# VH-VL binders against p93756r25to151: the designs that were tried, part 29

Target 1, 127 residues: p93756r25to151
Amino acid sequence: EIQLGSKLVVGENTLWVSNNGDFALGFFNPPGLLNRFSIGIWFNSNSIPYDQRKVVWVAGAGVVVSDNSSYFELTRNGELVLFDSLLGVPVWNSKTNRFSVSSALLRDDGNLVLLKDREEIVWQSFG
Short names: E, the ipSAE of ESMFold2; O, the ipSAE of OpenDDE; V2, 0.75 times the mean of E and O plus 0.25 times the DockQ between their complexes.

## First folded at step 16 (VH-VL; framework fv_lumrotatug)

Design D3 (at its last look DockQ between E and O 0.81; V2 from the best seeds 0.00; counts 0 for: pae E 3.6 > 2)
Fold by ESMFold2, look of step 16:
Parts: structure tokens; C-alpha cells; sequence
Structure D3 (fold): chain C 127 residues (1-127), chain A 122 residues (1-122), chain B 107 residues (1-107)
């Protein structure tokens, strides 16, 4: 489970991982771009070459940030936010700050969900 | 210590295919890309293309119709073929290692071969 | 593709002088910029990446600065071994492109 205030930062090699380890959520470099990064979910296997990994969901239909300590955060208000630190602005959010989100979970089926009271799904990635 | 070395014929006739090999020694090419570049005598550098350890390639659009980059991982070798050469293809050819990760992106060339001169003349 | 333009094309200077080399990109490269040094008969040597980060073992007299489309390499006090051609290269987008070079010569 992913607690409020948790974040991922471009370049820190950190991931949110499903309980059984099969799926990972993190920053990745989209095909055809050199140093632009999106947030996505993929099957977590070290045997797959980086350029052949299948990303099953991408936040904001592929919006990108630069490699300047940009981050993806589950805010204390229960919102997923993709923030571009170079520009100093959010580029995408889940718009869930009024849903009383208590946590997030990357399910073993690869679906990222936001939970109320640790049980009720109030948002999902559809990934 | 990683070392790259270019090899191949130094003279190629017009309209023929230029073929070069980059041999990587003293380290691993796993999770890296190998790039080819060239520099005509007295002129600047031109990026030709790369091959990634997975086998994926991409090429400079200015050369794409004539270029093939391939690898033989069992021999730690990467090859360059440039077809239909003319005198304008006379250059020193370099191979270089690019450091790239899915999570952190591209890093510039940290290892270069010493280069090999290829002359195109009749 | 992104065109990289360096200026001046040549500088004639003495050891001890300060050198400022300019590199302009045809569009923003977001600090994805490299400086190389190349001596005759040798492969390019990485000096600076990320516009301002010195590569390992590069002396502190080399520094990079700039942003957006305009970047600068500075050598604070030229040493005899610094006479060479300097290239900038962007790695913001494919294809990778280089400036035409600035030659730094004695006198």
C-alpha cells in the first residue's frame, strides 16, 4: 500500500510495486524521446530489455516532464499529481482531493487504485 | 576498463558498401547502446545511428536509406554498413558507447574508439 | 532537427587567458548539452554534460553554463594542453547534432 505523501522522483530509481511484485509504477523514458519522462505501469521483469517493456498505463495520456527532480506524488489531500520541477507547475492530476482518499494500491493485476477507508475505490487507472 | 576499436577496409570504391566493425573489450555492453559517428577530414562530427543491446536501431534521417547497424553479441561486435558510397563519405569513423536506462534516460558518450579513416576513391 | 551554431569559429590566445566559447541551439535543448574537446588525431573527449556538470577527472578550470538555446563553455585560465577544437552537442532530441566547432589556437 502507498501512503499519503509518498512520491517518486525522476532519476532516483524508485518504483511503486504491487504486492506480489508483478507490476511496477514509475517514471520511464517514452520511445522516441531522449530525456523526457512519463509515469506508467509495466510488468516488472528484469529479463525484458528496457526498450521492449510493455507499458500498460500512462498518466495523462503520455504527458511528460523533464529530468529536473520532477515528481509524482500521492498528496496528503489524496490527489495523484505529476509535477514538472523545471517549470514549477503540475502537468497532470487525478482530481481526487475531495474523495477522502486514504491510500493508493497498485494491484496484482496492474491496476492503480485510490481508496477511501482503505476499501472503497474512488479512482482507478484502468490500466 | 571498457575499450572500443574500429576495424575494416580503409579504402572503398564509389557505389560500393562501406563495412566496419566495432569490437568492445574489457567490459560489458549489456544495457548500453553502441553509436556510430563520422568526421570528414578537417570538418565536424556527424551522428550516424545506434544499436541498443536489445537489437533496436535508429539512424540519422540524412543517412537512413543507406545505413544498417547490426550486432553479434557472442563476439561483442557491432557492425556498420553504408551503401552506395561517394567521395562525400570519406571520413574518420568512430564507434562510441552510450549509457541509457529506461528509468533515468540517456547519458552522453563516455567511451570512444580511436577512429578509423575510410577513403572513398576510384 | 536541432541546428547547433558555435562562435567564434577560431580563437587565438595565450596561456593564462580566459576563454569563453558560445553554442546556440535552434530551439531549447533544456540543458541536455554536452561539450567535447578534440585534439588532432584523437577521438573527442567528454568535458561537460547536462550543460554544467564536469565529467570525471576534468579540471575545475572548465565550466559550463547557460540555458534554453544559449550555452557557454568557459576555461578560466588556459593551459598549454587546452589548445584544441571544442564541440557542443545536444542530446535533447533525435537526431543527435553537433556544432561545427571552435578552434582554440596558440596566440
Amino acid sequence: as target 1 above (127 residues)
Amino acid sequence: QVQLQESGPGLVKPSETLSLTCTVSGGSISRYSIHWLRQPPGKGLEWIGYIYYSGSTDYNPSLKSRVTISKDTSKSQVSLKLSSVTAADTAVYYCARGDYTFLTGYRPFDYWGQGTLVTVSS
Amino acid sequence: EIVMTQSPPTLSLSPGERVTLSCRASQSVSDYLVWYQQKPGQAPRLLISGASTRATSIPARFSGSGSGTDYTLTISSLQPEDFAVYYCQQYDSWPLTFGQGTKVEIK
Scores: ipSAE 0.288, ipTM 0.743, lowest interface PAE 3.6, mean pLDDT 88
Fold by OpenDDE, look of step 16:
Structure D3 (fold): chain C 127 residues (1-127), chain A 122 residues (1-122), chain B 107 residues (1-107)
Amino acid sequence: as target 1 above (127 residues)
Amino acid sequence: QVQLQESGPGLVKPSETLSLTCTVSGGSISRYSIHWLRQPPGKGLEWIGYIYYSGSTDYNPSLKSRVTISKDTSKSQVSLKLSSVTAADTAVYYCARGDYTFLTGYRPFDYWGQGTLVTVSS
Amino acid sequence: EIVMTQSPPTLSLSPGERVTLSCRASQSVSDYLVWYQQKPGQAPRLLISGASTRATSIPARFSGSGSGTDYTLTISSLQPEDFAVYYCQQYDSWPLTFGQGTKVEIK
């Protein structure tokens, strides 16, 4: 499970990975955009180069951030927030602060879920 | 240490295809992107294109219709083909490492070949 | 494409002098600006990346500054080995583009 307060930062190359290892969530450079990054989920197969791995979800529609220590955070209030440090503003938010989110989980099917009381799905990347 | 070296014919006739090879040693072309650039005598630098560590390519729009970049991982070589050459394609051609990855984005050219002069003349 | 313009085209100086080279972009390059040094018969050498970060083994006398569209390469005290052509290059957007270069020559 992903705890409240957990953060991914551009440039640190850290990932949230599903228990079975089949899916990963992290920053990636969309093709053609040089040093702009999106946050997304992809099929995590070691036999496939990163840029050829199928991306199954992206936060926002074409939302990108700079590489200036931008971050993706599961806040203490239970929101997923994508923050562009260069602009100094959040550029994407799950808007889940009212759902009493207690944790997140990247499931083995690639679905990122926000959980209430560690079991009730109150938000999900799929659907 | 990483080294790049260009090789190929120094003379090409007009309308023919310029073919060059970049041999990379001390590093893996499966981990880095390799770019081709050129510099006409006494002039500035022009970016031609690149091949991603996975094999994907992209080219300068000004040359896209004539350029093909490929690689042979087993030989640690990257190839450049420029078709329908004219005198304007006379230049020193460089291959260079410019790290471009899915996770880290683009980094500028840190290693260059010595360059090879290609003259287009009948 | 982003057009990079360097000035002056040529700069004649003596060793020990302070050097200031200008690079202007036709639009903001968001500090994705690199400086190269090139000597005759050699490939360019990476000096500065990210507008202000010196590459490995680059002497402290080289420094980069600027933001948005305007950038500067400074050599605090010109050394004999510093006479060369200097190029700026943006890597904010494809295609990668270079300035036309500034030649620093001995007076």
Scores: ipSAE 0.641, ipTM 0.888, lowest interface PAE 0.7, mean pLDDT 94
ESMFold2 (binder alone), look of step 16: mean pLDDT 88; pTM 0.913

Design D4 (at its last look DockQ between E and O 0.69; V2 from the best seeds 0.00; counts 0 for: pae E 4.3 > 2)
Fold by OpenDDE, look of step 16:
Structure D4 (fold): chain C 127 residues (1-127), chain A 122 residues (1-122), chain B 107 residues (1-107)
Amino acid sequence: as target 1 above (127 residues)
Amino acid sequence: QVQLQESGPGLVKPSETLSLTCTVSGGSISSYSIHWLRQPPGKGLEWIGYIYYSGSTYYNPSLKSRVTISKDTSKSQVSLKLSSVTAADTAVYYCARGDYTFLTGYRPFDYWGQGTLVTVSS
Amino acid sequence: EIVMTQSPPTLSLSPGERVTLSCRASQSVSDYLVWYQQKPGQAPRLLISGASTRATSIPARFSGSGSGTDYTLTISSLQPEDFAVYYCQQYDSWPLTFGQGTKVEIK
């Protein structure tokens, strides 16, 4: 499970990975852009290089952040927030602060879920 | 120290395929992206394309239909093929190292080959 | 593609003079701007990256500045070995593109 307050930062090459390792969530360069990043989920196969891995979900349509320590966070309020540090603003939000989110989980099927009481799905990437 | 060196025929006939090889020493082509660029005599630089350490390629749209970049890791070589050449393809061709990853982005060219002149003439 | 435009095309100067070269992008390149130096018969040499970061072993007299679409390469005191063509290049987005170059020649 992903705890409230967890954060991914551009440049740190950290990922949220599903329990079985089949899927990962992290920053990547969208097509055509060299130094801008999106948050997405991809099939995490050790046999496939990162640049060839199929992205199955992206936070927002065409949303990108700079490489200036921008981050993706599961806030204490239970929201997923993509923050552009250069602009100093959030550029994407799951808008789930009213759902009493207690944790997140990247499931083995690639679905990122936000959970209430660690059981009830109140938000999901594939939803 | 990392070194790149271009090699291949200096003369190519019109409509034929230009073929060059970049030999990389002092470093691994499995860790970096290798780019091809060219410079017509007395003119500026044009980026042709690159090959990622995984083998993925991206080409300049202006040349995409004619360009093929490949690599042989065992030989530490990257190849450029440019088909259907014309006089306009006469240039000094460079290979250069550029750091690029899916997760960290692109960094400028830090090492260049000396370049090799390719003249297209009948 | 992003079009890079350099000015002036040629600059004739004497050693010791201050040099200011301009590079303009058709759209913002977000400081992902590189300067290269090229001497006759040689490959380009990396001078500045990220608009203002000197590459390894580049003399302090070279400096880069600018933001958005407008960038400048400055040589505080031109040395004899600095006569060359200077190119700017953006690495903000594909395809990579270069300016047409500025030739710094001896007056």
Scores: ipSAE 0.386, ipTM 0.829, lowest interface PAE 1.4, mean pLDDT 92
Fold by ESMFold2, look of step 16:
Parts: C-alpha cells; sequence; structure tokens
Structure D4 (fold): chain C 127 residues (1-127), chain A 122 residues (1-122), chain B 107 residues (1-107)
C-alpha cells in the first residue's frame, strides 16, 4: 500500500511493486527517445531484461519528463502528479483532489488504484 | 578494473565486410551497453551504434543498412560488422561502455578501448 | 540528427593562458552535453557531463557552461598536459553526435 506523500524519482531507480511481485510501477525510457522518461506499469519478471519488459499502462499516454530529478508523487491532496523538475512544471495529474483519497495500491492484476478509506476504488489505471 | 580491447584485421578490401571484436575484461557488461564509434585519421568521432546486454541494438541511421552489432556473452565479446566498405570507412574504431539503463537513460562513456586502425585499400 | 559545431578549429596558446572553446548545437540539447579531451594515439577522456558537471578527478581548472544550443568549455590556466583536441558530444537525442573538435596546441 502506497501512502500519501510517497514519491518515485527518476534517478533513484525505485519502484512500486505489487504484493505478489508480479507488477512494477516506475520510470522508463520510451522507445526512440533519449533522456526522456515516462511513468508506467509492467510485468515484473527477472527473466526479462529491463528494456524488453512490456509496459501495460503509461500515465498520460506518452507524457514524458526530462531529467533524473523528475518525480511521480501521490500528493497529500490525494493526486498522482508527474512533475518535470528540469522544466519546473507538472506534466500530468490524476485530478483526484476531491476524491478523498487515503492511499494507493498496485494490485496483483497490474491495476493501479486510488482508495478512499483504504477500501473504495475511486480511480484506476485500467491495467 | 574494466578494460575494453578491440581486435580484428587492420586492412580490408573495398566492397568487403569490416569485422571487429570488442573483448571486455575485469568487469561485467550486465545492465550496460557496448557502443562502437569511429574516427577517421585526423578527423572527429562518429557514433556507429550500440548493443545492450539484452541483445537489443540501435544503429546510426547513416550506417544502419550496413551495420550489424552482436554479442557473445559467454566470451564477454561484442562484434561489429560493417558491410560494403569504401575508403570513407578508413578510421580508428573504438568500443566503449555506456551506462545506459532502461530506467535512467543514457550516461556518458566511462570506459573506452584503445582503438584499432582499419584501413580500406585496394 | 543534431549537428554539433565547434569553434575555433585550432587554438595556439602558451601554458598559463586561459582557453575558451565553443560548441553550438543545431537545436537545443537541454544540457545533455559532454566534453572530452583526446591526446594523440589515445581514446577520448571524459571531462564534463551534463554541460557543467566535472567528471571524477578532473581538475577544477576545467569548467563547462552554457544552455540550449550554446555551450562553452573553459580551461582557466593551461597546463602542459592540457594540449590536446577537445570534443563536444550531445546525448539528448539519437543518434549521438560529436563536434569536429578544437585542437589546443603550443604556440
Amino acid sequence: as target 1 above (127 residues)
Amino acid sequence: QVQLQESGPGLVKPSETLSLTCTVSGGSISSYSIHWLRQPPGKGLEWIGYIYYSGSTYYNPSLKSRVTISKDTSKSQVSLKLSSVTAADTAVYYCARGDYTFLTGYRPFDYWGQGTLVTVSS
Amino acid sequence: EIVMTQSPPTLSLSPGERVTLSCRASQSVSDYLVWYQQKPGQAPRLLISGASTRATSIPARFSGSGSGTDYTLTISSLQPEDFAVYYCQQYDSWPLTFGQGTKVEIK
């Protein structure tokens, strides 16, 4: 379970992982781009090299950030925010400020969900 | 101590295939890319392409139709083949290790081979 | 592809002098810019990455600056070991491309 205030930073190489370990959410470098990063969900298998892991969801359908200081945060307002630190702007937002989000969960089916009262799904990625 | 060493013939006839090997010792190529570059005598550097440890390759579009980069992980070797060579392909050829990861993108080359001169002459 | 243009092609200087080398990109490279030093018969040596960050063990007399399309390498006081060819390289976009080099030689 992912608590309010949690963040992933491009240069830290950290992931949010489902409970059974089958799915990971993190930054990746889209094909054909260099030093541009999207946030996405992929099937998390040690037998598949990182560059060949198939991404099943991408925030903002291909929105990118520009450097290693950029981040993806579940804000204290209950929003998922993708922030480009080089440009100093958010590039994508789940728009869930009014949804009373208490936490997020990357489910074992690969669906990222935002929860109210740690139970009710109020937003989902459609994994 | 990571070391890269290029090897192969120093003379290649026009229209034939240039074939070089990069041997990596004293370190791992896991999670790294091996790049090939070249430098004509007295001129600047040109990037040829890379191979990642997964086997994925990417080539300079200017050379793509003539280039093949492959690896043999059991021998810690990466090969370059450049087909249909002309005098314009005469250069010092370098292999270099890049710290490219799917997660964090490209980092500059931190280890280079000493280079090997290949002359294309009839 | 992004064309990198270095100027001047050659500088003839004495030890102790200040050197300023220019590198211009045909489009913005967003500070994804590297400087290398190369001596005869040797592979390039990494000096500066990210336009301004010195590599490990590079002396403070080397500094990088610039943004967008215009980048500069400065050597504040030339030492005898600094006479070499200097290359810029962009790593913003594929294919990776280099400038043609600036030779810094003894006057």
Scores: ipSAE 0.142, ipTM 0.700, lowest interface PAE 4.3, mean pLDDT 87
ESMFold2 (binder alone), look of step 16: mean pLDDT 88; pTM 0.910

Design D5 (at its last look DockQ between E and O 0.68; V2 from the best seeds 0.00; counts 0 for: pae E 3.7 > 2)
Fold by OpenDDE, look of step 16:
Structure D5 (fold): chain C 127 residues (1-127), chain A 122 residues (1-122), chain B 107 residues (1-107)
Amino acid sequence: as target 1 above (127 residues)
Amino acid sequence: QVQLQESGPGLVKPSETLSLTCTVSGGSISSYSIHWLRQPPGKGLEWIGYIYTSGSTDYNPSLKSRVTISKDTSKSQVSLKLSSVTAADTAVYYCARGDYTFLTGYRPFDYWGQGTLVTVSS
Amino acid sequence: EIVMTQSPPTLSLSPGERVTLSCRASQSVSDYLVWYQQKPGQAPRLLISGASTRATSIPARFSGSGSGTDYTLTISSLQPEDFAVYYCQQYDSWPLTFGQGTKVEIK
């Protein structure tokens, strides 16, 4: 379970991983770009090189951030925010501040869900 | 310390295939991306392409149709093949380490081979 | 592809002089700009990355600056060993591209 205030930062190579380890969420370098990064979910198999792992979801189609300490955060008000530090602006937002999000979870099926009261799904990446 | 060294024939006939090998020591080609570059005599540098740690490749569009880069991890070698060569392909060919990963992106060339001259001539 | 243009093509100077080399990109490269030094018969040597970060063991007299499309390599006091060709290269997007080089030669 992902707590409010949790953050992933470009360059730190930290990931949110599903309980069974089959899926990971983190920054990755999209093909064709060198130092731009997207936040996405991919099949997390140790038998498959990173660049060959299938990405199943991306926050905002085509949205990228710089490598200047940009971050992806589950804010304390319950929003997923992708922030470009170079631009100094958020470039993607789940817009879920009104749903009383209490936590997030990357499910074993690869679905990232935002939960109310740790139970009710109020937002999901597959939805 | 990481060292790269190019090797192969210094003379290739027109229309034939240029074949070079980059031998990497002091480091693993499974940990870094290896690039090929070239420099015609008295001219600037041109990026040819690279091979990722996984073996994935990408090439300069200007050469893509003629270039093949591969590697043999067991020998710590990266190969370059350039087909249908002409005099315009005469150059010093370099292999270089340029760190590129799925998670961290690209970093500039920090280690180079000394280069090997390949002359295309009848 | 991004076209890199260096100026001047050749610069004739004496030891001790300040050197300023220019590199212009056809579009912004967002500070993903690297400078190399190349001496005859040698491979290029990494000097500056990220537009302004000196590589390991590079003397402090070398500095990089600039942003967007315009970048500069400065040698505060030219040393005899600094006579060489200097190349800029962008790594903002594929394919990687180089400037045509600036030759710093002794006057």
Scores: ipSAE 0.550, ipTM 0.873, lowest interface PAE 0.9, mean pLDDT 94
Fold by ESMFold2, look of step 16:
Structure D5 (fold): chain C 127 residues (1-127), chain A 122 residues (1-122), chain B 107 residues (1-107)
Amino acid sequence: as target 1 above (127 residues)
Amino acid sequence: QVQLQESGPGLVKPSETLSLTCTVSGGSISSYSIHWLRQPPGKGLEWIGYIYTSGSTDYNPSLKSRVTISKDTSKSQVSLKLSSVTAADTAVYYCARGDYTFLTGYRPFDYWGQGTLVTVSS
Amino acid sequence: EIVMTQSPPTLSLSPGERVTLSCRASQSVSDYLVWYQQKPGQAPRLLISGASTRATSIPARFSGSGSGTDYTLTISSLQPEDFAVYYCQQYDSWPLTFGQGTKVEIK
C-alpha cells in the first residue's frame, strides 16, 4: 500500500507497483514532447522496452510538468497532487481531501484506488 | 565503445535523391535514437530529423517534404534519403546518437559519426 | 521554432585570455542548452549540457552559465588547443536548433 506522504519525483526513476508486479505508476515522457512529463499507469513487463509499453491511464487527461524536480504526492490530507516544481504550482489533484483517505493502492488490475480505513474505495482512476 | 559511420555517394546530381547510411556498432541500438544533421561548407549545423527505436520519425519542418529517415534494426543501420536535391544541399552530413529514456526525455548528442561530404553538382 | 543567436561572430584572442561567448534564444529554453566545440575537419565535441554541466573529460576552464533566454560559455584561461568554432544548441523544443557559431581565433 501507498502511505500518506508518499511521493514520486521526475528523474528519480521510482515507481509505485502493484502487488503482483503487473502494473506500474510513474512519470513518463509523452510521445512527441521534449522534456515534458505526465503521471500514468502502464503494464509493467521486463521483456518490453519502456517506449513500447502501453499507458492505460494518465492523470488529468495528459497534463504535463516540465522539471526534473516535479512530483506526484499522496498528501497527508488524502489528495493525489501533481506539482510542477519549475512553475511552483499544482497542475492536477484528485480532489479527495474531504474523504478521509488513509492510503492508496495500485491494484493488480491496474486500477489506482484511494482507500478509507484501508478498505473502502473513495476514489479510483478507472470509471 | 559505440561507433557511428556514415556511408554513401559523395556526388549527387541536381534533382536526384541523396541517399546515406549510418551504421552503428559497439553496443545495442535499442536504447538510442539516431539523428541526421548537416553542415554546409564553412557554415553552421542544421538538424534534419531523427528515427526512434520504435521506428517513429520526426523531421525539421524546413526539410520535411523531401526527407525520409528509415531503419534496419537487424543491420543496425539508419538511412537518410533527401529528394530533389539542389546545390543548397551540398554539406557534410553527420549521424549522431541521441539518448531517449521514457522516464527522463532527450539528452545531447555525445557520439557523432566522422561526417561525409555530399556535393550536389552537375 | 526557437532561433538561437550567438555573439560575437568572431573573437581574435591570445592564449591566456578569458573568453566569454553569448547565446540568446528567441524564447526560454529552461536550461535545455548545449555547447559544442568544433575544430576544422572534425565532428562537433560536446562541452556543456544542461546549460552548466561539463561533459566528461572537459577541463574545468570551461564553464556554462545563464538561464531563460540568455546563456554564456566562459573559458577562464584560453589554451592553444581552444581555438575553434563554438556552437550553442537548444533541446527544449522540436525542431532542435543551433546558433550560427562563434569562431575563436588566434590573434
Scores: ipSAE 0.221, ipTM 0.715, lowest interface PAE 3.7, mean pLDDT 87
ESMFold2 (binder alone), look of step 16: mean pLDDT 88; pTM 0.915

## First folded at step 18 (VH-VL; framework fv_lumrotatug)

Design E1 (at its last look DockQ between E and O 0.49; V2 from the best seeds 0.00; counts 0 for: pae E 3.9 > 2)
Fold by ESMFold2, look of step 18:
Structure E1 (fold): chain C 127 residues (1-127), chain A 122 residues (1-122), chain B 107 residues (1-107)
Amino acid sequence: as target 1 above (127 residues)
Amino acid sequence: QVQLQESGPGLVKPSETLSLTCTVSGFSLTSYSIHWLRQPPGKGLEWIGYIYYSGSTDYNPSLKSRVTISKDTSKSQVSLKLSSVTAADTAVYYCARGDYTFLTGYRPFDYWGQGTLVTVSS
Amino acid sequence: EIVMTQSPPTLSLSPGERVTLSCRASQSVSDYLVWYQQKPGQAPRLLISGASTRATSIPARFSGSGSGTDYTLTISSLQPEDFAVYYCQQYDSWPLTFGQGTKVEIK
């Protein structure tokens, strides 16, 4: 379970992983782009090279950020925010700051969900 | 420990195909990208193209119609073919290792071959 | 295509002098900028990546700075082994492009 304030940063090579390990959420370099990164969810099989893993969801339909310590954060206000640190602006958010989000979870079916009271789904990536 | 070595004919006739091989050791072609570059004598460097660890390729638009890069992972070799050469293609040709992954993007060339001079002349 | 322009084309200097080399990009390269050193008959040697990060085993006298379109390589006290040609290269956008080089030679 992903707590408020949790952050992924380009270049730190960290991922949010589902409990059974089948799915990962993180930054990836889209094909054909140079040092531009999207946030996505992919099937996380150790037998598949990273560059052949299928991305099943991408935040903002492929919005990208720079490599300059840009980040993806579940803010204390309960919002998922993709922030480009070079430009100094958010480029995407989940628009959930009024949903009383308490945490997020990358489920074993690959769906990223935002939870109220650690139980009620109030936003989801596949919705 | 990491090494790259270019090899191939040093002389190529105009209109023919230049064919070079980069042999690598100390790392796997399934884990790194290989780029080809060239430098005419006394001049600057030009990027030709690359092959990713996955086998995907891309080329400098100025050369794209004439260039093919391929690899043979079992032989630790990357090949460059440049068709329809002219005197303007005379250069030292380099292969270089790029550090490029799905998670980290492109990083500059940390290891280069020593280069091989190819002269295009009748 | 991003055009990289280096200045000056040649510097004639003595050992011990401070060297400042300029590299200008035709558009912002967002710190995706590399400096190489090349001696006659050798392949380029990586000095600086990310505009300012020294590569492994590069002496502290080499430093990179700048942002956006304007970048600088500085050698704080020129050593005899530093006489070479220096190239900048951007890796912000395809195709990868190099500056034409600055030759640093003995005065």
Scores: ipSAE 0.167, ipTM 0.697, lowest interface PAE 3.9, mean pLDDT 88
Fold by OpenDDE, look of step 18:
Structure E1 (fold): chain C 127 residues (1-127), chain A 122 residues (1-122), chain B 107 residues (1-107)
Amino acid sequence: as target 1 above (127 residues)
Amino acid sequence: QVQLQESGPGLVKPSETLSLTCTVSGFSLTSYSIHWLRQPPGKGLEWIGYIYYSGSTDYNPSLKSRVTISKDTSKSQVSLKLSSVTAADTAVYYCARGDYTFLTGYRPFDYWGQGTLVTVSS
Amino acid sequence: EIVMTQSPPTLSLSPGERVTLSCRASQSVSDYLVWYQQKPGQAPRLLISGASTRATSIPARFSGSGSGTDYTLTISSLQPEDFAVYYCQQYDSWPLTFGQGTKVEIK
């Protein structure tokens, strides 16, 4: 499970990985762009280089951030927030602050879910 | 010290395939990407394509149908092949080191070979 | 592709003069702009990256500025060894593209 306050930062090569290791969530370069990053989920395989991995979900339908230590965070109030540090503003938000989110989980099927009381799905990427 | 050096035939006939090799030293091809560029005499620079440290390649759309870039990491060599050449392909060809990673972004060319002139003529 | 346009095509100056070279992109390149110096018979040499960051061992007289679509390379006091062709290049998006160059020659 992903705890409230957890953060992924551009350039730190950190990922959220499903329990079985088959899926990962992290920053990637959208096609055609350099030094721009989106948050997405892809099938995780050591046999496939990062630039060739199939992205199955993207936050914000193509929203990108700069490489200036931008970050993706599960905030303490239970929202997923993509923040562009260069612009100094959030560029995407799950808008789940009212759902009493207690944690997140990248499931083995690639679905990112936000959980209430660690059990009830109140938001999901595939929904 | 970091070094790149282009080598290959300086003369190619029209319709034939231009073939060049970039030999690197001072670093590993598993850690850096290598780009090919060219410069016609008295003109500017054109990006041809690159081979990622993972082995992935991408090419300039203007040349994509004719370009193939490959590498032999054990020999520290990167190859460029350009098929169906014409006089318009006459240029000094450069290989250059680029630092691009999927998760950290792109850096400009910090080291270049000295370049090799390839003339297309019958 | 992003088209890079440099101006002027040629600049004739004397040593000690201030040099200002322009580079314009057909669309914003978000400061992902690099400047190279090229002397006859040599490969390009990296001068400035990220629009304003000098590369290692590049003299302080070289500086880069600009944003969006318009960028400038400045040489505060032209030295004899600075006569060369200068190229700008964007690395905002694929394919990588260069300006046509500005030749700085001795008056």
Scores: ipSAE 0.425, ipTM 0.842, lowest interface PAE 1.3, mean pLDDT 93
ESMFold2 (binder alone), look of step 18: mean pLDDT 89; pTM 0.918

